Miniprotein binders against a7ua95r516to809. Designs and how they scored, part 124

Target 1, 294 residues: a7ua95r516to809
Amino acid sequence: ASLSLLSISDLVPDLQFIFFWMSNAIEILYFIQQKSPAYMQTIELMDDKAGSKESLLSATISANEEAMTILEEVIMYTFQQCVYYITKTLYVVLPGLLDCNPFGTEPSSEQCRRAAGVCVCAVCVMPEAVRRVVSVFQTTSDLLQQYQVHSEIQSQMFAYLFFFTNVSLFNQLIDKGPARGWFQRSRVLQIQASVKILLDWAKGAGHNHLAQKFFAKFCSTVTILASPPQQLSQMSWKALCAEHPSLKPVQLHRILTQYQLMAELGPLPIWQPSSEDEAYIYRTVDLLESFENH

## First folded at step 10 (miniprotein)

Design bx0
Fold by ESMFold2-Fast, scan of step 10:
Structure bx0 (fold): chain B 294 residues (1-294), chain A 81 residues (1-81)
Amino acid sequence: as target 1 above (294 residues)
Amino acid sequence: SKVRIEIEVEGPPEVAEILAQVIRWLAEEAGAEEVEVRVEDGRVKIEITGLSKRMAKYLLQIIKYLAEKYGVKVRYEIEEL
């Protein structure tokens, strides 16, 4: 089966059994962790009828530790399998979020800009592309609730999924954005509105804290690109870095440079770094980060 | 449909016995009708009855992963009930 042919709904029959086994392993691990101290105390109090109470105690501790390690391995394996299949589906649907118009009709750039307020989002039709992304998160939430997966594991899964989504969207916007027209102001406002629909879903699902934490980098990027040139030109490099702490200086510089190149065809100058600021920017070299470094 | 699974674990007894115990706990927690663990001819044998075919399929994937991770050999047979 091709990834492009699979929806999250097509994966549910298989995902449900992976979630089922993960939930079972978690419950067993929890039971052993909670009951082990009481059981060990019971052995300590028993008669030395087995011929060596100290050897029995040592053997029981070792066996329980090995069993817990095996259960942790089962949990990790099933968790990774769930994440693998869910993120494969996300990877296919995420580019559509950057290339959709949640405002319905194709408005002019002026109309789109004026309509980009909070009130417009209440009237926006959820585009198919946004609905596909939301469906992946909603289905994941439903499966976690159906199999009563502990809240800590649920939070870890959404943390990973939001982290993956944020990095994927950020990389696509920065690497392909200029060629795809995604840096045009009208497109940026459409992206901002689409992202707001996704963040509103996360808030409604009880994941607002995780969404705020893990979408910070992409949200900062979209905020900068949606900012008027006049506003950006009035800020010092120090102030820009302070306003966007989720972006590394070299990432912020790349975003501003791309924005400046797009805006240079217009009549307005935008932010330019001082010679000292340039030295600082170019001193920070690593543009590539693994998912773990967010 | 429901199935009967017979699993044979071959390897160091200390490792094989702990793996078999964890497999037993997983199957029991899952609502298997019967779970039997026995040692025959230096091998640990596990018989699980009453899991659905799909539940059994994913349990076997987990068991295969654990077998590779812990360096034991696992053989299994599935019988539809």
Scores: ipSAE 0.750, ipTM 0.945, lowest interface PAE 0.7, mean pLDDT 79
Fold by OpenDDE base, second read of step 10:
Structure bx0 (fold): chain B 294 residues (1-294), chain A 81 residues (1-81)
Amino acid sequence: as target 1 above (294 residues)
Amino acid sequence: SKVRIEIEVEGPPEVAEILAQVIRWLAEEAGAEEVEVRVEDGRVKIEITGLSKRMAKYLLQIIKYLAEKYGVKVRYEIEEL
């Protein structure tokens, strides 16, 4: 109940402090890494009075290594906290993406974040459900940039957020899709259009490769479901496996079975799994994606 | 509002001293006005002055996490200035 009211804007004040500490810890870590060789050289240049030099060097190295290890823990902890809060927000807004009709005239009711009044920017013209998802990612990006977080950490954060989004959307579509009518062609086309808007945003934000990689399963599922029956019925199991390598055999089989039922197609021999995959299509444990595999 | 934080670390000296050093660096980078580290009765004491209450709160959460991870006991007091 309480999670349904949580917006990314409500979390920004807390997230700002977490991002601040994460950024600071990273800066300190890099500083130590850069200064460590210079300190060692300075100790090496000191007069070797009474064998104290080696002991001092060893002690300094050990202390720096331990300090760096602690800083890495701080970075990891703060990173995890950021991800925790951001994913909670995503969890709330992601279901709306599957129910979104991007072809409908939704009145632009929300003020543009960038301008007062009616804005026609790419974000303002987005369907509300898509815009809410994009807003989470954009806010994350803005915070990462504001605190000048290292690019590698930014990439890792977006990788995880895209992973989480893909798992969430995929699992919801597979589990609830048939009952909610999300496998109907008209609904699938809406979902496809909504996902395209999200992917276009990711591309514009410089995360195209990550988005393509981590949304692969969801995109493959939507692509198959969006395919006309005439086209899809001509594709063999092997061809579909080759075109959609991100899907496990059990997942592909489930998608095709539900597609067949929805499209009122009779059994299609061409979709019969290969003898090699036949054992795997019954592994129901592999049907849904896990959040723990990242 | 600004705060003064007193942190006491009880544990192996090697761990406590390094932890104190990291806390000092974090506090200095955060714009603390003064950071003092001292060793008293085999305990490391850190005094941080000039952080905002909110910044201090999150720093203490980090310290608590580290304390649990490294098996050291940490006590702290916060005074509003």
Scores: ipSAE 0.537, ipTM 0.858, lowest interface PAE 0.9, mean pLDDT 89

Design bx1
Fold by OpenDDE base, second read of step 10:
Parts: C-alpha cells; sequence; structure tokens
Structure bx1 (fold): chain B 294 residues (1-294), chain A 101 residues (1-101)
C-alpha cells in the first residue's frame, strides 16, 4: 500500500543527501590519488632529521591507502543506496507504461513548475505514464549534474537503471501480457510508441548507446509483437533469432507461441525451432530475466 | 570564502603527530595560507587558515575517517557554521547502518 504512493519527488531530500556524499567522497578520493605522489616527493626532499623521514613516509602511505579504501566503500554504498531508492520509484511507475495510451489526449495534469504557463517542453507534452517514468530518469540526471558526479559513475548509474527498467518491463510483458491483452496489436503499438518516447528522451540526454544496449530485449519483444502477421509469418525461426539476438530461444519461442494464439494462426512450421535450439526452448528458468546478473 | 579551522587531536602522541603531519600536508596542498601545529597538554592542535570552505569540508571528512581508523579523537571548529557536521553525522549513520545489515 505505502509503496504505491512513493514518488521520486518524495525521495529527493534523501537522495540529495546521498548524492552529496557520493560526490564528495569521489572528489576526496581523486584528490588523494592525485596529491599522494607529490607528497611523497616532498617528504623525500626533506632533510632527514633524526631518521623520521622514512617513518613519516610509511605512515603517510598507510594513511592514504586506508583513507582511499574507506572512501571507496562510501562511494559503493552511496551508489547502491541511490540505485535502491530510484529503482523503487521505477517499480511503481513502470507498469503504467505498459497500460499507457500515448495516442490519447490525456490532459497533462502536472504543470511544469518551471513555467508560469503551459510548459511545452518535451517532458510536459509526454503522456502522463511516460512522463512519470521519464521524470525519474530526469530527476536522477539533474541530481547527478547538480552534484557534479563523475561521468563514469553517471554512466554506471544509468546503465543499471536502464537494465532494471528493461528487466522489469520485459518480465511483466512476458508474464502478464497475455492475460492483460498487451499482446494485442493495438496495445503493442501503444507500448511501442511509449517506449520510443522514452528512448528519444534517453537519446536527447546523451544516453543513446546505453539505452539501445540495455533495452534490446524489451525492444525486440515489442518489435516482434508489433509486426503484422503477414510479415512475421514469412520469417523463419533462424531469421528471427538472427534479427533478435538479445532473446534467448525460450523467450522467442514463448513470444511466438503467444503471438500465434493472439493472431489465431495455426501451427507455423517455419517457426519451428532448430534441432539445436529444441532443448533450450523448454528451459522455463531462462524465460524471465534476472535482476541479479548485472 | 576563506575559513579558519582549528583541529584538536587526542590520542597516543605518535599517532597524533603523524596525523597532524598528514593534515598539515593536506591543508598545504589544498591551498592553505598558514598551517600551525602545536602540542599543548598532550594534545596536538592544528590551526589552518586560508582554505576555501569546500576544501575545508573535504579535509574534515578525511580527518574524521582517519581518526576513526586510527582510534583517535578529533575535535574541530570552523568559523562558519557549516551544515557539514550534520551531513557528516548522517554519513556516519549511513555507514553504521551498512555494517549492521
Amino acid sequence: as target 1 above (294 residues)
Amino acid sequence: SKVRIEIEVEGPPEVAEILAQVIRWLAEEAGAEEVEVRVEDGRVKIEITGLSKRMAKYLLQIIKYLAEKYGVKVRYEIEEGDPSEEALRRLVELIAEAYRR
């Protein structure tokens, strides 16, 4: 019950704190790493009064190494906490993306606080369900920029968030799609349009490569399901495997089986798995994606 | 804005002196105008002047981590009431929570 009310805006105060320390820890770590050589040189150039130079050098090295270790732990911990909170918010809003009709004139209920009037920014013109998802990513981006987090850490965070989003959407579509009618062509086209808006946002935000990489499974699934029966029925199992390498044989088989049922197509010999893949199509443990493999 | 920092290190003299030297160096490298190290009543006092507020904050964070690691107590005063202390307290709490799970 309480999770359904959790918005990214509610978490911003806590996230700001975590991002602050993550950024500071990174800056301190880099400072130590960059200055340590100069310090060692300075100590080496000091007059060896009473043999204290070697002890000082050793103590300084040890202190720096220990400090760096602690800072690395802080960075890892704060990163994990950020991801944890952000993914919770994604978990709440992502199902709405699958149910979204982007072609409907849903009144943009939330006025962009930045404009005194109707904001016509790319986010404000989005369907509400898409906007909610994009808002999580945009808030994350804004926080990363506000606190000047190192670009590598930014990339890692977005990689994980896109991974999580793909796994969540893919698993929901595969598991619940047939029952919810998400495999119907009209619904698939809505999903495809919604995902395109998200991908366009990611491209505009400079994360095009990451988005293409980590959304590959979900995009492949949607592409197959959006294909007209006349077109898809002409594609062999091998051709589909080649065009959609991100899908495991069991996943592709499940998608095609559900497509056949939905489109009221009889058995299609052309979609019969190869002898090599036949053993794999029954591996139901590989059907859904795992969150742990990242 | 430039800040003045006073640091007091309590602990074994050998550890306190080493830490003071490290702090001095870090402060100098951070662009401190003056760093004074004094030993009073068995405590090492470090006075740092001319650091930026940002660098002072980072230095204090480093000092705290080092102090905890070496088992020494560090007290510091900064002229500008920096939200850094509350932030630092919360960081310690976060770290402590991470180790309790």
Scores: ipSAE 0.024, ipTM 0.400, lowest interface PAE 4.7, mean pLDDT 82
Fold by ESMFold2-Fast, scan of step 10:
Structure bx1 (fold): chain B 294 residues (1-294), chain A 101 residues (1-101)
Amino acid sequence: as target 1 above (294 residues)
Amino acid sequence: SKVRIEIEVEGPPEVAEILAQVIRWLAEEAGAEEVEVRVEDGRVKIEITGLSKRMAKYLLQIIKYLAEKYGVKVRYEIEEGDPSEEALRRLVELIAEAYRR
């Protein structure tokens, strides 16, 4: 009940202040970096009547470097706070992406009127669950644009959000998928279509390279599960590892096992791990991904 | 509503002074009406006026983080604006809400 009430819109007032302080710290840091040489030149031009010019110059350089380090800490702190609140919202809405059907929706004038501010046909036809996830990314993009945050920091934020989304979706699919029927072919195709909507949004927002990089594991998983049995049965373990390098041996083995179960391919294993990978298919600690980028 | 913030930083003078300068710059860029930094009895005192209560709250969270990071002790006090101005602001908000209804 309480979880269904959480939305990114509810966090916007708080996020606006955190984004403000982050942007503010960035501007001050940039100002110091740009103005420091001019200030140092001014000191060099001063009369050294008290014999303290060199001491003043050294002290000023040290103070400016320490101040810049402190501002970098402020930027990191506010960045982490933004990421924390945004990912907390993502975590609540992401499971819906695995349970929705994007093929059943048709565009309507009523839905387009409700989304008039966007006026994008894809938004009008997408399931509510997918729209909620896209709304988190769009709101983040809007806030970064509103506070004119430098493009490099924007890239870092979306890199982390895509990393988080990938880990969350992968872990939920692997851990809860069997009980929820998510490995059934019809469900996998729905998941694939929903993920394409997210990737298309990222491409339109200028983040295609980041999306390709950070969604690699989940995309590999969905690609394997959506593969026709004829195609997949012709691939060796080595070929699958080469085509999907983001997957660990235990992860690939678990995915193929689920595929075999759903396809009713019989008791004989189609895919045999290499001798080098055989030990790693039993490493359960490596099955799920960590949310810590370490 | 706008607030007045008094901050006292206790720690090594060099660290405390640089933190105070960074806090001053952050507050000034945020649109503070006045920022005063004083050194009294080995303590650095910072007085900030003209920030909204919400902006001040987030600035204080940043200051707390920096204090822990750099091993200094920070004490602060927030004072809200004139009670008559606050009463007027509340009245304006009530009118706006009734109008939107």
Scores: ipSAE 0.390, ipTM 0.710, lowest interface PAE 3.3, mean pLDDT 80

Design bx10
Fold by ESMFold2-Fast, scan of step 10:
Structure bx10 (fold): chain B 294 residues (1-294), chain A 100 residues (1-100)
Amino acid sequence: as target 1 above (294 residues)
Amino acid sequence: SKVRIEIEVEGPPEVAEILAQVIRWLAEEAGAEEVEVRVEDGRVKIEITGLSKRMAAYLLAIILYLAAKYGVKVRYEIKPGDEEAARRAVEYLLRIAEEQ
């Protein structure tokens, strides 16, 4: 009843059984795929009464295809259940990432120590909000490893989780950012640092390629917003479009408009959309991302 | 807390038999101690022993999902058990699937 309020650790006792059955269905499917050619060879080697061997082959192929389809349905169903629970938890913790400060207070002399004549600063700790998001990804990775889920399914699951995270963060930032002050440069730098922690986790977990692919839109957004005014003002609209192909014209225009407001760059626009893109810059239906059309 | 799960599948024989075979394979891969499948009057009866109560509950949820997908009727019983806890697990998983 309170699924969206549960922590990822509260869901593990149930998730483990869904992962268990998903893994079992995958193993059976792969076993059938591996054994099918050998079994067909065995049938072909049999002494045949006119048509008996062909009948057995036909029946075996039909039964095999139907069983594989049912196993694929089991895999899809259990996969969707896992993703549903994980993304519900993720959705609750993601907004915190946009509000947290990963930059600690500048260490005082009392927070630093000297070791062998070298000054060593106190260890920086990951913000709680970032840790909650990382914990969702880490728990997912742990369950996939515990139940020995095939690497292809692991990749599909993290592809979807990164896609979901990207869409959620992008939509939150674009829709609520102005009211929340998230477009202020200091806040954007904090968001960029928090996102880097997530990307570093993904790289360490062996998912760097998926993270680069599925976080492209949100990464482009924070990269633009974190750019120094002197650097960004040297870029044309065309150059920005080329550097950030994941952004739609209306999205890029909204981001640059917010940048100009927060950077106080004056009343004249530095970046002008191409004539081809002008028709799209006010289309609100294209502003936010869909969870279905990645 | 290992349980016995008894399932009856009613529907077209060609569909019910293939579903029963997949259910058998799933239970065997899960480490069930015994899996028995028998056919009577177009009904396929499956008995599974040796799964934990929670494993059995989630397997039952999968079976009910498949039954709805393929248009067959399923009756079930879990012994010894908190039939209410098993039913709640099944309802929970089916509800979440419907909400997606």
Scores: ipSAE 0.699, ipTM 0.873, lowest interface PAE 0.7, mean pLDDT 80
Fold by OpenDDE base, second read of step 10:
Structure bx10 (fold): chain B 294 residues (1-294), chain A 100 residues (1-100)
Amino acid sequence: as target 1 above (294 residues)
Amino acid sequence: SKVRIEIEVEGPPEVAEILAQVIRWLAEEAGAEEVEVRVEDGRVKIEITGLSKRMAAYLLAIILYLAAKYGVKVRYEIKPGDEEAARRAVEYLLRIAEEQ
C-alpha cells in the first residue's frame, strides 16, 4: 500500500540532502587530493628552525590519508542511498511502461492540467506511464546538476539506473508477458514505441551510449517479438544469436518458443539450437536477469 | 554568506595538534580569510573566519568524525549560521561513519 503512493517528488527532500553531502564530500576530497602535494612542498621549503618540519609533514600526510578515507566512505554511502531511493521509485512506475498504449490520446500531466495553459514540452506530450518513468530519470538528472556532482559519478548512477530498469523490464516481460498478452504483436509494438521514447529522452540527456549498452537485452527481446512472422521464421538460431548477442541461449530459446505459440507457428527446425547451445537452453536459472553483480 | 567557526578540541595534545593542523589546512584551502589556532588550558581552540556555510558544515562533520574515532571531544559554534542544519549534517555523517 505505501509503495504504490511513493513518487519521486516525495523523495526529493531526502535526495536533496543526500546529494548535498555527496557533492560536498567529493569537493573536499578533490581539494585534499589536488592541494596536498603543493602544501607538503611548501612545508618542505620552509626553514626548519624549530626542528618540527618532519613531524609536521608526517602529521599532515597521516591526517590527509585519514580524511580521504572518510570522504570516500561518505561518497560511496551517499551514492548507494541515492540509488536505493531512486530504484524504489522506479520499481513502482516501471510496470506501467509495459501496459502503456503510447498511440492513445492521454490527458496532459497533472501539472499541465492545473496550469491554465497547454504545456507542449517533450515530457508533457509523453504517455503518462512513460512520463512517470522519465520523470524519475529527469529528477535525478536535475538534482545531479543542481548539486554539481562530478560527471563520472553521474555516469555511474545512470549506468546503474538503466541496468536496473533493463533487468526489471526484461524479467517482467519474460515472466509475465505470455500471461498478460505482452507477446501479442500489437502490444509489442506499443512497448517498442514506449521504450523508444525513453531512449530518445536518454539520448537528449546525453546518456545515449549508456542507454544503448544497458537496455540492449530488453531492446533485443522487443525487437525479436516485434518482427513479422514471415521475417523471423527465415532467421536461423545462429543468425538470431549473432544479431542479439546480449541474449543468453536460454533467453533466446524462451522468447522464440513463446513467439511460436503466440503466432501459432508449428515447430521451426531453423530455430533449433546448435549442439553447442543445446545444453544451455535448459538452464532456467539463467533465464531471468539478476539485480546482483553490477 | 560567510561564517565564523569556533572549534574547541579536548584530548591528548598530540591528537589535538594533528586535528588542528588538518582543520587549518582544510580551512585555508577552502578559502578561509583567517585561521587562528591557540592552545589554552590544555585545549586547542581554532577560530576560522570567512568560510561559506557549506564548507563550514563539511569541515565540522569531518572533525567530529575524526574526534569520535580518536576519542577526543570537540565543541563547535558557527556564527552566523543555521546551527540546526549544521547539527543535522554532522549527525548524518557520524551515523554514516558508525554504519561503516
Scores: ipSAE 0.017, ipTM 0.425, lowest interface PAE 6.0, mean pLDDT 83

Design bx11
Fold by OpenDDE base, second read of step 10:
Structure bx11 (fold): chain B 294 residues (1-294), chain A 101 residues (1-101)
Amino acid sequence: as target 1 above (294 residues)
Amino acid sequence: SKVRIEIEVEGPPEVAEILAQVIRWLAEEAGAEEVEVRVEDGRVKIEITGLSKRMAAYLLAIILYLAAKYGVKVRYEIEDSGLTPEQWAELFRKAYEEVTK
């Protein structure tokens, strides 16, 4: 019950704290790594007051090594905490993306109307369900920039968030899609449009490559399901495998089976798995994606 | 905003002096405007001016951890941070808990 009400805005204070420490740790680590050699050289050039120079040097080295170790641990921990909190918010809002009708005239959110008139920013024109997802990513981006987090760490964070989003959406679509009617062409087209808005945002935010890479599986699934029956029924199993290499044989088989049922198509010999893939299509353990594979 | 930090190190003179040098170096590299190290009454006092609150907070967290590990007592005062003492205390507490996990 309580998790359903959790918004990214509610977590901003905690996230700010974590980002503060993460960024500081990275900055201090950088200073130690870059300046320690010069500092040691300075110590070496000092007058040896009664043999204290060697002890000072040794102690400084030891202290720096220890400090670096601690800082690395802090960076790792804070990164994990950020991901943990952000993914929790994503978990809440992502199902809404699958149910979203982006072609509907949803009234613009009340919040943008009150302050500055008609905001025509890309986020304000988004459907509410899409906007909620984008808001999580945008808030994350804004915080990373606000605290001047190193670009590599930013990239790693977005990589993981996109990975998580893809796994979550894919698993939900495969598992619940048939029962919820998400495999119906009209619904799939809605999903496709919603995901396109998200991908366009990612492109605009400078994460196009990451988005294309990590959303490949979900996008492939949606592309297949969005295909007209006349077109898809002409594609062989081998052709579909080649066109959608991100899908495992078991996944492709499930998608095609559900598509066949939905479209009321008879058995299609052309979709029969190859002899090589025949053993793999029954590996149900590989059907859903794991969150641990990152 | 720039902060002023006063650090007092109490412990074995050799360890305190080494820690003071490390603190001075870190502060200087972090962009401190002035770093003064003094020995008063057998204690090492370090005064740091012109450091950002951001760098100051983390520096202190590291110092506190190192101090605990080496058995050195460290006292500090922070001025002009724009944060309340309670806010600083909470920052350091959380940082320390993360480092000691």
Scores: ipSAE 0.012, ipTM 0.277, lowest interface PAE 9.0, mean pLDDT 83
Fold by ESMFold2-Fast, scan of step 10:
Structure bx11 (fold): chain B 294 residues (1-294), chain A 101 residues (1-101)
Amino acid sequence: as target 1 above (294 residues)
Amino acid sequence: SKVRIEIEVEGPPEVAEILAQVIRWLAEEAGAEEVEVRVEDGRVKIEITGLSKRMAAYLLAIILYLAAKYGVKVRYEIEDSGLTPEQWAELFRKAYEEVTK
């Protein structure tokens, strides 16, 4: 009944039909692309009477191009609808990833061992919050595979899902992190472990390149925050900018300021912006990322 | 259960005929039992039989989206002994929302 209670499983029946029609349109588009040259050759070999052959060729080319454009429009809209519903579900489950503890062990594993009467290794279960996010990605992959959607469309879909996830997590961490204690080192290590589960899933699914590209900003943020004080204090502002080019000066400055505060590294800023970046470290309008331009 | 759909497309003949052809291809690939396209009195008529209720609803949503996009007018009639008018309207509403958002 509530948007915040919707799971990806609740949307699968409707998503199946959208994926079906997307796949259907792709297949027809491919058929026209493959068969159009042979058909045009057939027309070329026909007898030309009063220019009828030339008229037929021109009309057929125009009709095929227009039909392909219409099919591309169908593909684009069914693709956008899939993305819309998947990201709507993803948006609800993503904040939980920043609050969960993947290092926590449950006493239920001990209880199961006693009930079975056998000594076994402790069971480590993926946190529910992480499992919900992975479930969205896995269900998407399953639907793409079920309807045999071409690999290029699959790549475009996961590119956008990873882009959306990156922006959502980055904005949540930067905007709400100080109030929620998410910049404390113990919490950052938990976030890093949770993100690793998502990245490992992406690698296993064949999307490692896309994950590296589209998670760059959030991964840079978590990597900096998880760095040991001895290591991070030896890096210059210029070195950090070079290693983390996805971060804007105001974003990097905010991250390093929070790191210095949480690590209790003293009252004076350790990382001083370059002369070129000094003017940009106070641009608060550039702090959060936009979901637009995707 | 399976449904029967009758669609009438009205607009510039060149656009209406190509839309009808694409609709026919989409329905045929989806496993429709019969798809017939006719041109009568400057209107393109499409009859589709043998699609499931949900497949038909999503196809109609796509057709209405395309009609709006390309500036043609679409009228449709659905014969379905398995759906009440209220159930059909609900499936169509959901499908239309999915495609036009």
Scores: ipSAE 0.488, ipTM 0.823, lowest interface PAE 2.0, mean pLDDT 81

Design bx12
Fold by OpenDDE base, second read of step 10:
Structure bx12 (fold): chain B 294 residues (1-294), chain A 101 residues (1-101)
Amino acid sequence: as target 1 above (294 residues)
Amino acid sequence: SKVRIEIEVEGPPEVAEILAQVIRWLAEEAGAEEVEVRVEDGRVKIEITGLSKRMAAYLLAIILYLAAKYGVKVRYEIEEVPDLSPEEIARLYEEALRRAK
């Protein structure tokens, strides 16, 4: 019950604290790493008063190593905590993306309605379900920038969030899609349009490469399902494998099987898996993506 | 805002003097506007001015680590409360380490 009401805004205070510490730990670590050689050299150049120089140098090295180790652990921990909270929020809002009709006229967000002017920002023109997902990513981006988190850590965080999003959406579509009618062409086209809005946001945010990489499976699935029967029925199994290398044979086979059922197509010999893939199409353990494979 | 830090190093004079020089160097590298080192009553006192609150906190944290390893005691006074105190940093590091294991 409580998870369904969880918004990214509710987590901002906690996330701010974590991001603050993560950024600070990175900065301190960087400072130690960059300055340690120089001040060690400075110690070496100092007058050796009573033989304390060697002891001081040794102690300094040891202290720096210990500090760096602790800082690395703090960075790792804070990163994991951020991901944990953000992914919980994503878990709540992502299902709405699959049910979204982006072609409908939805009113602007409540925040923009309070402004006397029609906000025409990219977020305000988004469907509500898409906006909720984008809001999670945007809030994350804003916090990362606000606290000046190192670019590499930002990239790693977005990589994981996109990975998580892809796995979640893909698994939901494969598992629940047939029952929920998400394999119907009209619904697929809605999903495709919604995902395009998300990808356009990612591109605008400077994460185009990461988005293209980590959404590949979901995008491939949606692309296949969005294809007209006349077009898809002319594509061989080998051609589909080549065009959609992100999909495992078992995944492609499931998608095509469900497509066939939905489109009321008879058996299509052209979609028959190759002899090489025939053993793999029955590996149901590989059908859904794992969240641990990042 | 710029912060003033006063550091007092207690320990063997030879170690305290070397540590004071290290602290001076670190402070200068951290962007301090002025660093003064004094010897009063057998103690080394270091006055640092012009540091950001953040860098002051980081510098103090590093100094505390070094002091512990050198077996010397360091006392400090800061005019403005930094966003993070060395004690808060230490506490959070300990908690993070406990949770990460």
Scores: ipSAE 0.022, ipTM 0.352, lowest interface PAE 6.5, mean pLDDT 83
Fold by ESMFold2-Fast, scan of step 10:
Structure bx12 (fold): chain B 294 residues (1-294), chain A 101 residues (1-101)
Amino acid sequence: as target 1 above (294 residues)
Amino acid sequence: SKVRIEIEVEGPPEVAEILAQVIRWLAEEAGAEEVEVRVEDGRVKIEITGLSKRMAAYLLAIILYLAAKYGVKVRYEIEEVPDLSPEEIARLYEEALRRAK
């Protein structure tokens, strides 16, 4: 199975179907909520004229509450399905972002125009690997807009996608980075430039606050790895922790230890993970694994 | 008079199933005597009996609105259940006694 066979374009028909369902379920829920007073008034009048011993109004209220519960479950289900398929595609394309060179060959005129329109970074080149990731986000944005999905749901969608992307990239970099040479400063600078293209896209799309919030951990990691060894050696542990509050102390220590091995840094402070820090790491891994299994 | 409503929904199975469930719950809570739902190849057949003509009209209006929002095709037929004459009731009573026996 090639990356082209796993592209976002291959999922568009399925995603259109699921977004169609989600949008319509939201609208139906809204209809029931907004039209309920008029509908209830009509049933109340029918109840009165019929001289019924049973209240149709009470029965209809109960039925409406159950219908709303089902619609809420449908909305949640379709949202989870969208997230599942989109993040499954992201997981396949994200490692390429860590392995690409945005300072590579000159792009075509079409690629240049898109990079200028979507990305306002100093480097206007968008590598194919970065374009694939941006394409997933752009397609998601286009579908949400096409089906007129409420802005709050759109924000929740991108919050989750950015959270997933951050965790996926962080885990890939930490677990595979040393073996792939990704901790070499030249490679880290390439990764930093690629991530900036992604963040600039998010800013242009109106999701800057979400991107800043959910990419903090990965951005801190890349910033540390891109820092000159002299600068890092002059910072106290307290200063390093304060500079990177999104990283747990155990995560920061692991990053610095790996960077020391690759960049010949001096000795680092001894730090032992607490039971809580270990539980946090396992919780993060479990979240990714459970998501991939659904 | 009470009516019988026959509804046929055409669309994707997921949509048809959800709409059918919503219709069933609304009809049952509204006092329908019988609600039969049959799902087959994205085509749902719903038969509702025992609702007053007025209640049936309001339920159908909700169904049509939901169908439009879900983007599914709905076909429907409303049949008025004829009131039985005293003579017909008497015949049915006699037939029931014969069968019991």
Scores: ipSAE 0.000, ipTM 0.135, lowest interface PAE 17.6, mean pLDDT 69

